# VH-VL binders against q09693r1to98, part 27

Target 1, 98 residues: q09693r1to98
Amino acid sequence: MKILASSTNYVLHNRLSNSQYEDARSKIVNFGGEFTNDAAKADYIFVNYSQINRVRRELRTIGTPLETCVSCKLIVKIDWLNEPKESLTPGNPYVIWH
Short names: E, the ipSAE of ESMFold2; O, the ipSAE of OpenDDE; V2, 0.75 times the mean of E and O plus 0.25 times the DockQ between their complexes.

## First folded at step 16 (VH-VL; framework fv_patritumab)

Design B6 (at its last look DockQ between E and O 0.64; V2 from the best seeds 0.00; counts 0 for: pae E 3.8 > 2)
Fold by ESMFold2, look of step 16:
Order: sequence, then structure tokens, then C-alpha cells
Structure B6 (fold): chain C 98 residues (1-98), chain A 118 residues (1-118), chain B 113 residues (1-113)
Amino acid sequence: as target 1 above (98 residues)
Amino acid sequence: QVQLQQWGAGLLKPSETLSLTCAVYGGSFSGYYWSWIRQPPGKGLEWIGEIDHSGSTYYNPSLQSRVTISVETSKNQFSLKLSSVTAADTAVYYCARDKDDWAYFDYWGRGTLVTVSS
Amino acid sequence: DIEMTQSPDSLAVSLGERATINCRSSQSVLYSYDNQNYLAWYQQNPGQPPKLLIYWASTRESGVPDRFSGSGSGTDFTLTISSLQAEDVAVYYCQQYYYTPLTFGQGTKVEIK
């Protein structure tokens, strides 16, 4: 019943301090999600960016272009993990790509 | 018309911290990313890093251990600190606006020559 | 890091003649999904900051004279000045924005012959 149950989740470290990154990982687990260190395996990618084209460049830079992530369903602003949680759907205001 | 005005100390001793400030006039601050870029005398350009109005930063990995970029959004200003300088950090330092968020730069400050003495 | 290499390092051209500057990237900067080349050109006059001339390989920035044009795709790019003017004496830089960190070519100095 947990809000991230059955999901595989990646956090893009860009623009996060180490403590912010670890906090995000802990929240994913607390919400029932699995964490991955490989963006190409993720269902959801959490980012500290408002614009998708920035994210596309950073994913290319780390060798996992968005177009090679066949499993990715949503790219989500990281602050969703901090807010009262509506379900993650393409219509969620924190979603910047689907 | 957008203008970038920059200032800071131009002469440093080795091991000191470089500190520069850039103020943005005549345009929106919050809608853009802002960068620091440097140019050693007679040489090419090196991108140092970027910041947005919320204070989120991303740095060139070659410099990231020594670089801090910060923002004072209420003043439309952003700043560069580069710690533990050496002669290799002697350069003209520019602040610049990221056009259309793709990291090509349409407005630049006039540059500040920073010389690290021996 | 993606390396940007310009040729020649220095170029002397007579007034009114064509100047051609080449830029090569160590990896392609063409994104096939949007079919755009993530490449910009800058002009730097002595004692001045760089000035944006061209972005997306061939799009002129507003206010840039028509004599400046950019061409090329993938890894090989050209900046052309169709009829060199005295004010075009400068150093020209290419820059990629396909990968982070952003990188610039080493520059090409254009002088009047």
C-alpha cells in the first residue's frame, strides 16, 4: 500500500549535497520503493531540476541517455519526496517528463 | 537591456581565497542559470560552474573541491569563491548569463583579472 | 571531458575576402532525437569578453551581421566570415553544450593580411 511500492527509483545527484542525496534515498525506502544506482533500470528518476532539457544533458553525461532507459516512466522533481504525497501520475505537478 | 557588473579583489597571495561578485541589472534574475567562466592570460576559456536563484549549484569536476558559488537573490547577485589559489588560478574571471538554459552565454560581465603572486 | 579542437590557430585574410575557421569535437554533439547540433561560436575582441555569434551550429544571435555563418554537423563545424571587415579582427572560439562540463576550443586568431 506504500506510495512507491513495486517501483525502482534513481536519484540524480546533481545539485544535491551528500546529505540531501542520502535523505532522498531514505525517503524512497520509507515509501516502499527500491533504490537503484543505475538510471537505466529506474521506473522513476528524481531530480533537482525544473527543466527536462537540463536533465537530458546530465543523463547523457553519465552515460545513461534518457532514450536508453526503457523502463523510465516519470522524471520527478525531488521535492515530491518532502511534500504531502499525491500519487505519482503524469498529471502530478512535480512530474516534468512522462 | 541586461547588464552584468562584477567586482572583487584582483591581487591574491598563494593559499588565499578568490572572492568575486556579479550583479544583474535590466532583466529577470530568477528565470535564468548564471555561470562563472575564466580565461588564463593568452589562453582559452574554462567553465567553472553554475547557480540558479534557489542556490542550487553544479561545478566543473576539475575545480569542484575548491569552488563555492552562492546567490543573494534579493539583490540579484551571485558570487564565486575559489579556495587555496595558486599561480595557475591567474585569469580573467567572467560572470555570464545562460541563454535559454542550454549553457551558451549571451551576456557577460566585463571580466576581472585576478593575479596570484608568488 | 569532450575536447574541442580548432584549426588553424591563426589565420590572416585580406579585407573583403572569406575567412574559414574549423572546429572538431572529440565526440558527436548532434542529438539525433531533436536533430540539433549543440555547438556555439563566440567572437572575442581584444580586451573584451566573448560575444555570442552562433548557436545550434548555424543560428545567428540577434544583431550579428549576415557575413557570419555557421555550418557542419556531428563532429566537424565551420565558422565562415564571407567578407572580412576590419572590426572582425578577433579570436574566435567554438563551444559545445552537449555534455557537462561545458568545453571551448582553444581559439583561432583572425588577422588582416
Scores: ipSAE 0.288, ipTM 0.809, lowest interface PAE 3.8, mean pLDDT 90
Fold by OpenDDE, look of step 16:
Structure B6 (fold): chain C 98 residues (1-98), chain A 118 residues (1-118), chain B 113 residues (1-113)
Amino acid sequence: as target 1 above (98 residues)
Amino acid sequence: QVQLQQWGAGLLKPSETLSLTCAVYGGSFSGYYWSWIRQPPGKGLEWIGEIDHSGSTYYNPSLQSRVTISVETSKNQFSLKLSSVTAADTAVYYCARDKDDWAYFDYWGRGTLVTVSS
Amino acid sequence: DIEMTQSPDSLAVSLGERATINCRSSQSVLYSYDNQNYLAWYQQNPGQPPKLLIYWASTRESGVPDRFSGSGSGTDFTLTISSLQAEDVAVYYCQQYYYTPLTFGQGTKVEIK
């Protein structure tokens, strides 16, 4: 089952090391997702924040990937990729913004 | 009471790499973001960047290409590296704690003067 | 980046008199979601790190004397020392934490007249 088969996904690489970025990219592809580095085209953004207020701050900041993701449905903790769920909903503990 | 102690070399030559470390005592290291802030002599304050216990970082774009902030959770320490220094990097460097999960600072290190001179 | 501009650059006030420092942000730091102003004030003595005085524009940090108060909203903020004391001689900075990168005002030096 390809959980992300109908989704275009973005990874905030400026919050990740190169190895973490490549690992996340590979996982997204393996789950059937279409990886993109263009936040404006993404349905999901995977982030590496421990605090929701950091996400909120970046959403307010002009020119950031999160701010430019006008079509994003969800912001998801990157840790979700380690134990993906079939559904990404507001009730998902890895969903930090919806 | 939370206390931040910082150390590192205070005299560098141009093109060298600045390296500072900050250790946290008397409080929880996890659950907070930690920042580096610098102040050139007689001038104002510039935020360099932040990190949390998981290694999540955010850098000032003006320094992005030269800055690396890292964390060693087992020691309750976080570090700053600034490569390719010039005279413009001469400043007192402070480590600080972001209060709660907000980006204002309630606890500060005493500061480390770093002078870049040929 | 958000520019923070303080006025005046320096201020001389007699002991016991009111000191007023202004801070202006190039863009609003009021968040409509929580109706909070993401603005802080610091006091810095020579050879010391900044000390947090005010956050959320008007909330006084624990241990800060009542004579210090913060006011304002949006883009215009004020730090007031109602009765200047000798130990209040310092440089004061405002700081916004609404946007990244975080930015500070250039500082206001407060002296005794």
Scores: ipSAE 0.137, ipTM 0.802, lowest interface PAE 2.8, mean pLDDT 88
ESMFold2 (binder alone), look of step 16: mean pLDDT 92; pTM 0.948

## First folded at step 17 (VH-VL; framework fv_patritumab)

Design C1 (at its last look DockQ between E and O 0.62; V2 from the best seeds 0.00; counts 0 for: pae E 4.7 > 2)
Fold by OpenDDE, look of step 17:
Structure C1 (fold): chain C 98 residues (1-98), chain A 118 residues (1-118), chain B 113 residues (1-113)
Amino acid sequence: as target 1 above (98 residues)
Amino acid sequence: QVQLQQWGAGLLKPSETLSLTCAVYGGSFSGYYWSWIRQPPGKGLEWIGEIDHSGSTYYNPSLQSRVTISVETSKNQFSLKLSSVTAADTAVYYCARDKSDWAYFDYWGRGTLVTVSS
Amino acid sequence: DIEMTQSPDSLAVSLGERATINCRSSQSVLYSYYNQNYLAWYQQNPGQPPKLLIYWASTRESGVPDRFSGSGSGTDFTLTISSLQAEDVAVYYCQQYYYTPLTFGQGTKVEIK
């Protein structure tokens, strides 16, 4: 099972280039995913960082600090859009379970 | 001792594309983020964007439509391209290393003056 | 974007005297959860790149003389040179790294009176 799925809410950080954003958007849409601007309501928050401190920075920038997020479920690097869901474990450095 | 050496064309005409490269010596390329920062003559500093060894980038929104930062890990190099330049892009451009996992900069290149003029 | 405003734009101080530079951010750069201020200070000499002096608002970079100190929290920060030396003549910049994009102050030129 892939990360991409129907009836799943995704937030793509708007710092992505237009081409990156459109590519990701197309992939999400093709799998029946939904978009939200509210990170707190998202199942997945995608940022293009490998370091947690930068992910935190980006989440602060978009108004959803990780430490204060209650309803967000998963934060992943944008490159993991196509990764199997089985790769999403608490020990994966590119995935934050929350 | 970490050293950043940068090079590229310093004189451009309007609408051309700025191209600069930064090479990292004396330290690990992986595990760090690398930034481009510019400074117009006699003015302050503007952060352009950053990249890691994997090619993950973030650009200043003010320049995002025109900026491309790339990495060549095998050479410990990262590059800046800025398209459609105007006189407003005249500046000294610096490459820099982000200290640890934080976005302040502990090592800098010497800078490259890029002048855009007709 | 977070606007960083330094004051004054230029400062003339006698040798051996205290120099004080202020930096204000348009929004707080304090992360309360960790009680850390995402604020750095740089020194720049003519024809040279900026040199990191202070990070986390008050931590000196290695090799930086102890006459340099950073203070403040939230939106208001200060760089202090307790006893100005001749080699301290430069332009100083503050920078926030709390929000993206990263932003710098406009700079403060420190000269000898």
Scores: ipSAE 0.570, ipTM 0.876, lowest interface PAE 0.7, mean pLDDT 88
Fold by ESMFold2, look of step 17:
Structure C1 (fold): chain C 98 residues (1-98), chain A 118 residues (1-118), chain B 113 residues (1-113)
Amino acid sequence: as target 1 above (98 residues)
Amino acid sequence: QVQLQQWGAGLLKPSETLSLTCAVYGGSFSGYYWSWIRQPPGKGLEWIGEIDHSGSTYYNPSLQSRVTISVETSKNQFSLKLSSVTAADTAVYYCARDKSDWAYFDYWGRGTLVTVSS
Amino acid sequence: DIEMTQSPDSLAVSLGERATINCRSSQSVLYSYYNQNYLAWYQQNPGQPPKLLIYWASTRESGVPDRFSGSGSGTDFTLTISSLQAEDVAVYYCQQYYYTPLTFGQGTKVEIK
């Protein structure tokens, strides 16, 4: 079964070029994930940040503060999409929030 | 003791490109975000954008089409380029360290006055 | 963008007396989940870069004298200088870091009467 099967996924565009953003979206689809343009609907949010505090600010800015996201399970460093060896769990080293 | 030293051309003609560099001494470069902030003479402050050691940037949308911030991590330096300048870009330009992930600034460069003349 | 408005634009205060500066944001900068206000204050002496005084609305930066204090929540904030000293003649700025882009107030000039 594909590694992102049955997941809804959002990519935060901040700090990504348009080509990096599109590459991430393509990888999500290729790994069996559903893509969404609405962070509030995502199970996983992929970000080009290593520190959760930056992500919290950006989520507030786009109107989906982390405190209100009932669907969000994990916030994940986008580099995981390059090497998805391990399934996404709270203990995964690419996960910065759970 | 962290110190930020900045330099670059202070006199420009309209349509030229502003180019400034900031060097970080006495502290770590990695692990922080670095910002450019400007202040027109006698006016308030405007945040331009930020960069980290890996070259990841985020810009004020009001300037995004004209701004490039870059980093030379091996030299502990980061730079600002602002294209197509006009008189409205005349300001003192500061580099600054983001003290934490939340973007308030504890160390500032001395500032560089950039004047766009006729 | 979130607009930061300071009042007054300038004030004159006698040495040893209290100076009070207000900052109002166009939207709340309170992250209610952690009860944290994303608001900083800076002092800018003539010819100098800004100096951080206060962050999180009320936390004093290291080395800042006790006469400086910050208060307020949500959209309304105050910087108080309890006993003005000659070295406190400066322009003071508030700054929000809740929303991107980061924005500053227009400044309040404090001078000795």
Scores: ipSAE 0.134, ipTM 0.773, lowest interface PAE 4.7, mean pLDDT 90
ESMFold2 (binder alone), look of step 17: mean pLDDT 92; pTM 0.945

Design C2 (at its last look DockQ between E and O 0.61; V2 from the best seeds 0.00; counts 0 for: pae E 5.2 > 2)
Fold by OpenDDE, look of step 17:
Structure C2 (fold): chain C 98 residues (1-98), chain A 118 residues (1-118), chain B 113 residues (1-113)
Amino acid sequence: as target 1 above (98 residues)
Amino acid sequence: QVQLQQWGAGLLKPSETLSLTCAVYGGSFSGYYWSWIRQPPGKGLEWIGEIDHYGSTYYNPSLQSRVTISVETSKNQFSLKLSSVTAADTAVYYCARDKSDWAYFDYWGRGTLVTVSS
Amino acid sequence: DIEMTQSPDSLAVSLGERATINCRSSQSVLYSYDNQNYLAWYQQNPGQPPKLLIYWASTRESGVPDRFSGSGSGTDFTLTISSLQAEDVAVYYCQQYYYTPLTFGQGTKVEIK
């Protein structure tokens, strides 16, 4: 099962170029995913940051503190949108666990 | 001792593209964020943007449309490109290392003066 | 963007006297999660890049003399040089790293009276 899935809420953090954002958006939508700006409602947060404190900074900047998200998974590379869910392990350097 | 060495053309004409490179010595390139910061003569500091060793970038919105920061991890280098320059882009440009996982800067390059004039 | 405003723009202080520089952010840079102020201070000498002095508003960078201290919280911060030395003549900048884009104060020039 891929990361992209129906009935899954995604936050795309604004670290992407317009083209990257639109590409990611299209992919998510095509898989039946939904976008949210509320981290607390997100299943996945794509941040394109390799460090958790950068994610915190960016989420603060957009008004959605990370600490409000209880169970979301943080993906640091937008290219991982199509990766299998089985790849989402604590040892994956492209996934931030908090 | 971490050292940042930077280089690039210091004189440009309007509409040209600024290109600077920063090389990191004496420390790990991976695990850090790297920033470009500029300072017009006699003025304050403006953060341009940052990049990590994965190539993840964030740019100051004021410059985002014209800025590209890239990384070449094999060389421990990162670069700045600023397109469509004007006289307003005349400044000393610094590369810097973000300390740990925080966006304050503990190591700086010596700076490169870039002058835009017709 | 978060506006950082320093005061004064310039300051002349006699050797051995206290120098006080203020920095105000347009929004709080105190993070409730870790109770830290995301504020740094830099010293810049002519022809040189800025040098990190203080981070987390009050933590002195390694190698920075004890006469430098940072204080404040939320939106109002202060850099204090308890006893000004000749080598302290420089421009000082505050910087917030709570929000993007990162922003600096306009700088305060410290001179010897």
Scores: ipSAE 0.656, ipTM 0.879, lowest interface PAE 0.6, mean pLDDT 89
Fold by ESMFold2, look of step 17:
Structure C2 (fold): chain C 98 residues (1-98), chain A 118 residues (1-118), chain B 113 residues (1-113)
Amino acid sequence: as target 1 above (98 residues)
Amino acid sequence: QVQLQQWGAGLLKPSETLSLTCAVYGGSFSGYYWSWIRQPPGKGLEWIGEIDHYGSTYYNPSLQSRVTISVETSKNQFSLKLSSVTAADTAVYYCARDKSDWAYFDYWGRGTLVTVSS
Amino acid sequence: DIEMTQSPDSLAVSLGERATINCRSSQSVLYSYDNQNYLAWYQQNPGQPPKLLIYWASTRESGVPDRFSGSGSGTDFTLTISSLQAEDVAVYYCQQYYYTPLTFGQGTKVEIK
């Protein structure tokens, strides 16, 4: 079973080039995940940030405050997609919010 | 006590690149965002941008085409480069620590006056 | 961008008297989900960097004297110095941290009358 099977996934475009964004999207699909353009519907939100409060501000800016994301389980540093050695759980080192 | 010490060249000609460095003493470098903020003579403060210890940056859109902020984590240092300076870039430049990741600043460097000749 | 406008640009106050500085934001900085105002105040003494006084509109930073207080909500905020001291001669700035880019008011200079 693929590591992102049965998950809905969003990539925050901030601090990513278009090429980096498309690469992340491709990896999500290759790992069995569904992609969404709506952060509020995602199970996992992938971000190029180390600090959760910066992510909260960016999500607020685009109109999808974290508080409206009823499905969100984890916010994850984008680098996890490059080398997913461990499954996504709250204890994963790439997870910045759960 | 946390202390920010900053240095760099203070007199530039138009079209040169501004380069400043800030070193962090007496506290943790990791786990914080670090900012550059400038103050033109007799005017208010303008936020330039931020960086964390991994090198992740975010810049004020008004300056982003000319700004590079970088980090040397092994030295607890971060730096500002501002390219293609003009007289409008004359200001005191401060480095500052973002307290608690909410973007208000509790520790500041002493400031470096950078003057761009006419 | 959220524009921060302070008033007055300068004021002169006798020692021991009250100084009042106003700050208005072009958009609300009150976040409904946490009910916090994303507003800070700084003091900048002559020749010194800014010093954090107040955050969350009304919370004093550690070591800031009780004569400094912040109030207001939404778009309208006030910094009050209840009994002006000689060391309070400075320029005062408000700053919003609700949206990026972070923005500051233009400053209010406080002088001894």
Scores: ipSAE 0.057, ipTM 0.730, lowest interface PAE 5.2, mean pLDDT 89
ESMFold2 (binder alone), look of step 17: mean pLDDT 92; pTM 0.946

Design C3 (at its last look DockQ between E and O 0.66; V2 from the best seeds 0.00; counts 0 for: pae E 2.9 > 2)
Fold by ESMFold2, look of step 17:
Structure C3 (fold): chain C 98 residues (1-98), chain A 118 residues (1-118), chain B 113 residues (1-113)
Amino acid sequence: as target 1 above (98 residues)
Amino acid sequence: QVQLQQWGAGLLKPSETLSLTCAVYGGSFSGYYWSWIRQPPGKGLEWIGEIDHSGSTYYNPSLQSRVTISVETSKNQFSLKLSSVTAADTAVYYCARDKSDYAYFDYWGRGTLVTVSS
Amino acid sequence: DIEMTQSPDSLAVSLGERATINCRSSQSVLYSYDNQNYLAWYQQNPGQPPKLLIYWASTRESGVPDRFSGSGSGTDFTLTISSLQAEDVAVYYCQQYYYTPLTFGQGTKVEIK
């Protein structure tokens, strides 16, 4: 199933173990998404945070503040990758920023 | 009124594992981040790491290879383990609550002095 | 890491007089997007845990007396105690929450002269 087809995706490593990070990357690929190591180029940024202001801090910390993400459409709680019951849209409960 | 109570062994030998627990009373456990912060005698404060109710953690890179923070949400408790201690780990250890959106600390435990004998 | 440097390390002030403590960050902690300074101040009395005094550089925490005030922006911040009381003898710390890891200043000890 290609629910992430035509998307470029970044996973913020903060608050993820290495195994959780690799699991998230694998799910993105299995859902048809392309992966990037550069948050500024992503359409979707997956995060293990519920609070946008913490995400803003971590993006600042890695040198890619949210304001520099030219392509970003959504910031999404990473748990969506475990249960993608609804399409990834601004109204999706896992979306914390659009 | 939110109150944090902490406990654990205060005297360790080198190479042992430090283990502390913090219990939260008078407030919600979910919706906040919970941190451990330490203070060597006569020195400043060092942030160790944080955890939320789901068990997700983030650690100060300076300590991350030796630190484990865990949570028992049903008991409103979180704990710190620091492995392979040395005399440099002698400090007062505090648990603290941070705001759900930002990391400044409005409630603190009373502190536990942990001494690593040399 | 953002380094937080306080001055002076120690300050002696007569009761009723003003105490002024400075904090400098190695990088700006002002986020232009929300126009807020990500800086907090804490008081630590001997043998006690730190107590939050100020956040957002100038906002007093509930229950903190009006004699405590914070000011400054960007990299240069000040905590002022307008009329020192005996209970204000403590070590004061600034803390940034702009970047991770969270970092604290080295502390400023305030004493009665």
Scores: ipSAE 0.518, ipTM 0.860, lowest interface PAE 2.0, mean pLDDT 91
Fold by OpenDDE, look of step 17:
Structure C3 (fold): chain C 98 residues (1-98), chain A 118 residues (1-118), chain B 113 residues (1-113)
Amino acid sequence: as target 1 above (98 residues)
Amino acid sequence: QVQLQQWGAGLLKPSETLSLTCAVYGGSFSGYYWSWIRQPPGKGLEWIGEIDHSGSTYYNPSLQSRVTISVETSKNQFSLKLSSVTAADTAVYYCARDKSDYAYFDYWGRGTLVTVSS
Amino acid sequence: DIEMTQSPDSLAVSLGERATINCRSSQSVLYSYDNQNYLAWYQQNPGQPPKLLIYWASTRESGVPDRFSGSGSGTDFTLTISSLQAEDVAVYYCQQYYYTPLTFGQGTKVEIK
């Protein structure tokens, strides 16, 4: 079971390299996910930062402050796209629960 | 006392690739973001990009197509590559540490002058 | 990108007098979430890297003399040297870290009159 299955996914595509973006896009699509540019509507926000303040900065930059996301989960490492859904636990340092 | 030491070739021809390395001493490498910043002679500062110990990067969009920042955690080092250089890339290049979780810079390397000329 | 504009470009001040440098951002760098201004000031001497002076618009970095102070909020910020000393001759830069890409002001050269 993949993390992205049947999920609406927010990807900071403008903050990723072209290769990172295409890789993420391909994985999300293959897992049945959907891109969204609205953090407030996202089930998951995928970023390539390990620190929450960097995530805040990037979301501010693209006009969707993190505070507007009420129920989303932040995946703060883009490589986590390869991880199974079972890895999503409160103790996982790469996942921020909202 | 945290110290950043940087090195690399200072003279390039157009179309070549700039390559610089920064080594961190006297402090933790993990837990921080690390940046490259450049300054053309007599001009202001331009942020190039950042990286953390895990290799997560962000590049200035103005340079993104040509920039690669990498990390070698085992050596407490991070590097900058800038491809297809032109005279416009002539500058003093600095490595720097981002203070805490925010992108202002409390420790800097001494800088490396890179001159691009035919 | 956020444009940072400093004024003046150069400033000559007599020893012991006040030096005032202004910095304006094209957009607010005040974050409502934490009510902080994401603005830093640096001092740069010839042949040396910038030195962090102020962050969060008004917090002095450790070791920075009391004569340096930062003020302002939103889009307008000021670095003040209350009593200019000889060693304060340098170029000063403001920098925002609210948005990416990070951007700096063009610099203000402070000299002794």
Scores: ipSAE 0.678, ipTM 0.901, lowest interface PAE 0.6, mean pLDDT 89
ESMFold2 (binder alone), look of step 17: mean pLDDT 92; pTM 0.949
ESMFold2, look of step 18: ipSAE 0.405; ipTM 0.843
ESMFold2 (binder alone), look of step 18: mean pLDDT 93; pTM 0.951
OpenDDE, look of step 18: ipSAE 0.551; ipTM 0.859

